VHH binders against p49116. Designs and how they scored, part 13

Target 1, 238 residues: p49116
Amino acid sequence: EGPLLSDTHVTFKLTMPSPMPEYLNVHYICESASRLLFLSMHWARSIPAFQALGQDCNTSLVRACWNELFTLGLAQCAQVMSLSTILAAIVNHLQNSIQEDKLSGDRIKQVMEHIWKLQEFCNSMAKLDIDGYEYAYLKAIVLFSPDHPGLTSTSQIEKFQEKAQMELQDYVQKTYSEDTYRLARILVRLPALRLMSSNITEELFFTGLIGNVSIDSIIPYILKMETAEYNGQITGAS

## First folded at step 10 (VHH)

Design ud6
Fold by ESMFold2, fold request of step 11:
Structure ud6 (fold): chain B 238 residues (1-238), chain A 121 residues (1-121)
Amino acid sequence: as target 1 above (238 residues)
Amino acid sequence: EVQLVESGGGVVQPGGSLRLSCAASGFTFSSYDMSWVRQAPGKGPEWVSSITGSGGSTLYADSVKGRFTISRDNSKNTLYLQMNSLRPEDTALYYCVKGGYLPWRKTFDISSQGTLVTVSS
């Protein structure tokens, strides 16, 4: 009946903690990543199709896909976040762990491989010049993934994903009418997201969350928190 | 004018229990997420727990999860903290705070006297 996304769902404005410190630390990285996570989840909860699934289904769906959604957010906001600088700071901290022999060689290899995959994903998205509409539809395709174990209402989720795919196709055909391969080129980027480890993402970006809470604990809270307070915190007018 | 009044603190043995209350006035209580924050002697404030406006979701600091239960009664404009299996490390002045969890927040808008919890043999 109506479109899955409206123009309000294309807006994705990340505000960074200010001022940026001369020396990046775990708290700045965690605050920056947390702002992106909260922005991504508030984006999801604003979608009428997501709202229609109900609270239990919503929580299960976001728990299953938060890492992919977060990774798309990193790519979309890479310049605003100075993501290259953040990743360089993380690599420096890992080199200290190597010198102190605090992290196994196998774990270090896993983490460095993950960082490389993340850098290449973000670079490939930047090379394609993925716009805000395309990101919004890609995030919707990832959000409405029926394939995750333990989900209910999978037929409804699949229908929403198909709607997101069709709306992306329509947008690309109208906006990039001279580029026959653009849709295919964009869609082949998505499998890389399934290779991103939520465990490693949490270690890289969410070490030091206040109260030492897990992402799995935060998700149901973000989905139910009062939006007026969150909006006030983002604008500084609370 | 926002007013928050804590009560229910006291002296308990390790392993004991207490139930804290916070009476709220001067704002629409059910429209706000709420938090408990504690301050141990000689230390800065530490976030303990948060609850959404409806009471539909709760969060706990890892140090208290499984032992503390936050709840609210919106008809009485009251926030609660049930504290079980208390440890000496839980000794602190406990405050209720208007506002929920933000993972980057290090400062809290404390405008109340709090209620003292002392856990000792």
Scores: ipSAE 0.658, ipTM 0.868, lowest interface PAE 1.5, mean pLDDT 88
Fold by ESMFold2, fold request of step 11:
Structure ud6 (fold): chain B 238 residues (1-238), chain A 121 residues (1-121)
Amino acid sequence: as target 1 above (238 residues)
Amino acid sequence: EVQLVESGGGVVQPGGSLRLSCAASGFTFSSYDMSWVRQAPGKGPEWVSSITGSGGSTLYADSVKGRFTISRDNSKNTLYLQMNSLRPEDTALYYCVKGGYLPWRKTFDISSQGTLVTVSS
């Protein structure tokens, strides 16, 4: 009852560590990715429909979909993050690992294929020129995915997803009335998110987390943390 | 004025246990995430553990996970750190910190004197 998202859920402002170092390093990549992860989790946490599912369901849902939300965030913020530069630095590091025989050829192939899939996804989203409202609804569709194993309340989750789909449809029809197939072109991009491996994403973007904490451990913490400190930190200097 | 007073430190043998306490005053304790931070002699501060304001979620550095347990009693405005299976590398001055885990935070608001833990034969 009422809209699934309000105007406050459309704003998605990523603040990057400044300045970008001349030579990218694990710490800069991890801090940048962590800011995006926290932004994405606080975005999800702020949605009344998400709050209505209860804390155990919320944690299970986010654990299942965090990589898809993160990947949408990468696509939405690719220019602000200089994502192509970050990925080039990762590729160069992997090539050094081959020269020094530090990683197996099979692992390097898996990681390179993941980087290629990520680049292809982000490029396809950029070509469609997805706006902030569309991204907000796409993130909601991904968040309220009822088909992940082990979820409870799947019928309620499915109803929220359908509501997100309907609100996206209404927005696209009103805003892009002369582009009959825009909704279909947007939605066809979503299945590619399931091709993104969460363990490879964690390896690529989160190896430098303070304390070597896993993403699975951080998720329930972010969902329950006091928001006042986080809100103050995103406006203050590091 | 925010005040944090640590206690429970001391000298223990390797493999021993200690329980640190932190008495908090001057702020609404239950409204804040809390952390333990330690500083070994001649080294910079190291984040150890954090707990949410309600106590509903905890987070540990990999170096202490499984050996340390953070907890809080909001009715007593007190933060705890149960330290088991102590090792010589755990020797440090331990601080109670107002604030939780943020992976980009590089400095800590240390406003207390801390409590010294020494692990040696």
Scores: ipSAE 0.669, ipTM 0.873, lowest interface PAE 1.5, mean pLDDT 88
Fold by OpenDDE, fold request of step 11:
Structure ud6 (fold): chain B 238 residues (1-238), chain A 121 residues (1-121)
Amino acid sequence: as target 1 above (238 residues)
Amino acid sequence: EVQLVESGGGVVQPGGSLRLSCAASGFTFSSYDMSWVRQAPGKGPEWVSSITGSGGSTLYADSVKGRFTISRDNSKNTLYLQMNSLRPEDTALYYCVKGGYLPWRKTFDISSQGTLVTVSS
């Protein structure tokens, strides 16, 4: 059996809408987030092990972990996205909703805490200076998580997760040989992803989707869509 | 040359049903996601539904979810839209579009004449 990931899976280039406006409206935020979501899903699709799980298992798996994948993507693309600016804009939009008395005090607290957790996680990843290979393996570990309820082929998923973990370990040992505890420092960040609500993430980033579609509904579509149009759109070729 | 020809439009009462068809030619139909877009009088184009090239996955706007069904027959190069429980607000020109759902799509490549659906009492 070959490696779980290849060098082709390390590349994770997000193209942002251009130009960046002075005021980040809901549409800009949603477009940016959507681009990242599609990039993450297509990344998953490109992994042979993921394909080997079958369509039903793939869909269930991504539905279970999309928030974590998305969050890792936010961290990885934080600079290109100007994530701090996006989050600030989201807070501003929330403030408007608060003024209109549309949210309860408890809900406001939950949403603000979620934003804080997102920012904190991304800052922590930046502080660790995670490279492209490490992000790829971390995303794979998150993707192939067997502990989500309702999954089929959990034994195979676990095998792939272990393979991702081993490859990450080998990479870190080879690349950062003088940093004995780097692997541990990286892996201990993963639990933070499980503390984040997918519902709140969807509300904050994806409220402006065309047709008001849910992430749950769009996931199987992204996983089965023809890739030529998507590739053409992100490269400007079509 | 890509050619899309819509048919099946007409006048129906609220609660009625229509089935739209789109005949496609000039490209490998099964290799492309397809969409329905509609344009009501005085309004801009609105995405309605999309289906993947294989037909394995579909997506709907909330406004039509549960009422409309998109399907395709790749052997006939035809796209369909079954519309049930029609409402006056569904009145529009309906266009078949080559391409799927992309949230950042700024424009729809509408190159056909469309088919008119009128829902009125």
Scores: ipSAE 0.918, ipTM 0.962, lowest interface PAE 0.5, mean pLDDT 95
Fold by OpenDDE, fold request of step 11:
Structure ud6 (fold): chain B 238 residues (1-238), chain A 121 residues (1-121)
Amino acid sequence: as target 1 above (238 residues)
Amino acid sequence: EVQLVESGGGVVQPGGSLRLSCAASGFTFSSYDMSWVRQAPGKGPEWVSSITGSGGSTLYADSVKGRFTISRDNSKNTLYLQMNSLRPEDTALYYCVKGGYLPWRKTFDISSQGTLVTVSS
């Protein structure tokens, strides 16, 4: 079999709503996040190995790892998204809930910690200066994770993950031959993704989705939607 | 020319049921996701439900989830909306829309006349 990823899978261009408003409201945040989510899901769809797993397995797999995939996308697109500004806006919106005593002290801590972890992760990735190929392979590694509960075809998923890891290793060795420990530095960042709550991510970024749909419900839809329609709607000003 | 013609609307009592149909022409129906959108008096358009081109996946607004069912027959170029347990707040003009669920959609391309659903005791 050929490589897991090709050069076409390296391209990951997020189009943001334009123009950026002075005040980032919940709608802008949600739209931005939604664009990233759809981009991430369609990226996954474009991988032949992913298609080979079948629709049911694909759905289960993405449901299990969407938060990690989304977070890697945030890190990769942090500059284009002005992620720091978005996160600051989220915090500001959260302050309203805090002032109204709508959240328990423990919940506030959890949410703030999540935001901190997210920012820290993205900052750490920026410091490592991760390139497009490395991001593609990292996304593949988290996508093809066999250790999520309830998955079928775990052996096949594991094989794909191994292939992604090997390709990443080969790429890093070839591209960054002078940096012997680069691969290790990159891979040690992945555990941080597992510490992030998907529920909190959904609450922070996807509140205000049209129809108040859940990420759980939208995933199978994105995975089966007509790609031509999506491609035709990727660009647009809000 | 894309043409969408809705039918099946009417007056029903709360708790009643209706089945809407949309006849599509002027495009390859099976190659497009389809949606239902409704507009209540004095309100803006509201997304109701979407279905993928193949019919393999459906999505519903929280307000209609568990009560409405979207389906399609690609051999007939027809979109359906089964509405059960209707409520007064479901009263609206219902439109068939070419295109699926997009969270960043600014406006719905409504080019049809719609079909009126009135839920009243």
Scores: ipSAE 0.917, ipTM 0.962, lowest interface PAE 0.5, mean pLDDT 94
Fold by OpenDDE, look of step 10:
Structure ud6 (fold): chain B 238 residues (1-238), chain A 121 residues (1-121)
Amino acid sequence: as target 1 above (238 residues)
Amino acid sequence: EVQLVESGGGVVQPGGSLRLSCAASGFTFSSYDMSWVRQAPGKGPEWVSSITGSGGSTLYADSVKGRFTISRDNSKNTLYLQMNSLRPEDTALYYCVKGGYLPWRKTFDISSQGTLVTVSS
């Protein structure tokens, strides 16, 4: 049947808005996040196994795991994005809301903890020095998760997840043969993704979406948008 | 040369309906996502709706969601906007735009004349 992923799926290049402003405003943050979201979704749709699941299942699957994919993307692109700076800016903007008494104390705590968890996760991934192949397989494992409620074709999804896991195992064994516990160290990071709220992530990164559309609404659109449109408008190729 | 020609605008009472059309030429219509943008007097352009090239997916601004429907006929190179339950705040010049939804897009490459929609009692 062939491998789940190819070398083409390892490439994950995020193009940031240019130039970076001196002050990171909500618009810049939203655009940066949106570009990453589009990249992540476009990556997913490029996988033959993903396409084989059908449009309805694909949409449901991405809706279920977009936050995890996005977070892995943040970790992978943390340097290019200057993620620490973005998160600091988000905190600063949140301070304004706090001063205006728009948020309850409990909500403030919840949001701040979420930001902390994001930062810690990304830092932990950086410490592990995860490479492009490992990220690709981790994203595939997250994408093909059969345990989300309401999914169809769960047996097939599980099969794809197992393939991703086996390919990751083979890669790590081959590339990092001297580190017998690397695979385990990498995989044990995945549960942290499930601790993060998709709603809070959306509120932090995507409040500036034009038209005030939801991520839930955008997902099917991204999955079906023309490739030429993506290449021309998102990657800056034209 | 890309040409977009809007039609279907007019004067309608609040709660009324209009259907806009956009005739496209000069490019492979089905290969591009399309959008509607509107500009009210004294305001900047506002994104209204987008549709993918195949027509398989649509997006709407929150301000028009549930009231407007975007569609396309690729065999006729035509984009449509069905507007129901129109409100005075929907009064604007409506433009057909080549290109789809971008979450951060504040400016639009408008090269057409647009069609005027006026909602008033």
Scores: ipSAE 0.879, ipTM 0.940, lowest interface PAE 0.5, mean pLDDT 94

Design ud6
Fold by ESMFold2, fold request of step 11:
Structure ud6 (fold): chain B 238 residues (1-238), chain A 121 residues (1-121)
Amino acid sequence: as target 1 above (238 residues)
Amino acid sequence: EVQLVESGGGVVQPGGSLRLSCAASGFTFSSYDMSWVRQAPGKGPEWVSSITGSGGSTLYADSVKGRFTISRDNSKNTLYLQMNSLRPEDTALYYCVKGGYLPWRKTFDISSQGTLVTVSS
């Protein structure tokens, strides 16, 4: 009955590793991306509708959509993360790999296309000046996607997605009342998220995780970990 | 005061098995994620494995995945590490640590003696 999201779900503050190195390296990129991943997963955990789905459904849902949530987080936090600088450094490394024949041409093409799509998505979101409320509802729409294969409770997931869509509609209509097409312009950006490869995202942002763990194994762990330790670690920055 | 007491270490041949135990006291054990950390001679500490407070999820370093199994018994306030298919590179002092996996955690608050595992022929 109540709203799907509360004001606590609008706050999305990413804390970056300190200090920023003179040259970006794989460890800084991986630590920064890991902080965003954990922030995104703890955001999802905090939603009562998500909690209501049960642990097996929650894990399946997040495994299906984590890359889309992460990509929305990249767009929302692009300035804080200096994402444009990170992507430029990655492009330079890829160009050097071509010169040295270190990677296959097909793989490099796939990675460059992914970077271009990511840049275009982030630019389109910045052009629309998407606010924190809109990001929160967009993340909820992405999280409660009933159309992924293998999901259970799809009717309940669909109801939660419809509720997120309705609340976004109400918010945009109230806050941007003179911009008749804003909701439509926002929603048509979402299909681009399905073009993002989780495999390539993992290679770009999660190389060198401590213990060399995979994202697929981290997701169920984050969803069940004790929150007090995580909250204690993030209070030291801001 | 928080106390962690490791046991179960010893000398074992390559391919062998050991089961480590960690008796915990001085805190509400079930409310904390727990980890195993090891330190080989002349090296810094290395994260091995973590388990959530409920025991519902586990995570392993790639170097031990498939060979080691972390578990806990919250009724006995005890953390375990079953170590199978042991290799010489697993030789280390093994510590039980209060706290789970965070990919940006670089230091561990080790105040226990640990338990020595030596894998040699």
Scores: ipSAE 0.684, ipTM 0.880, lowest interface PAE 1.4, mean pLDDT 88

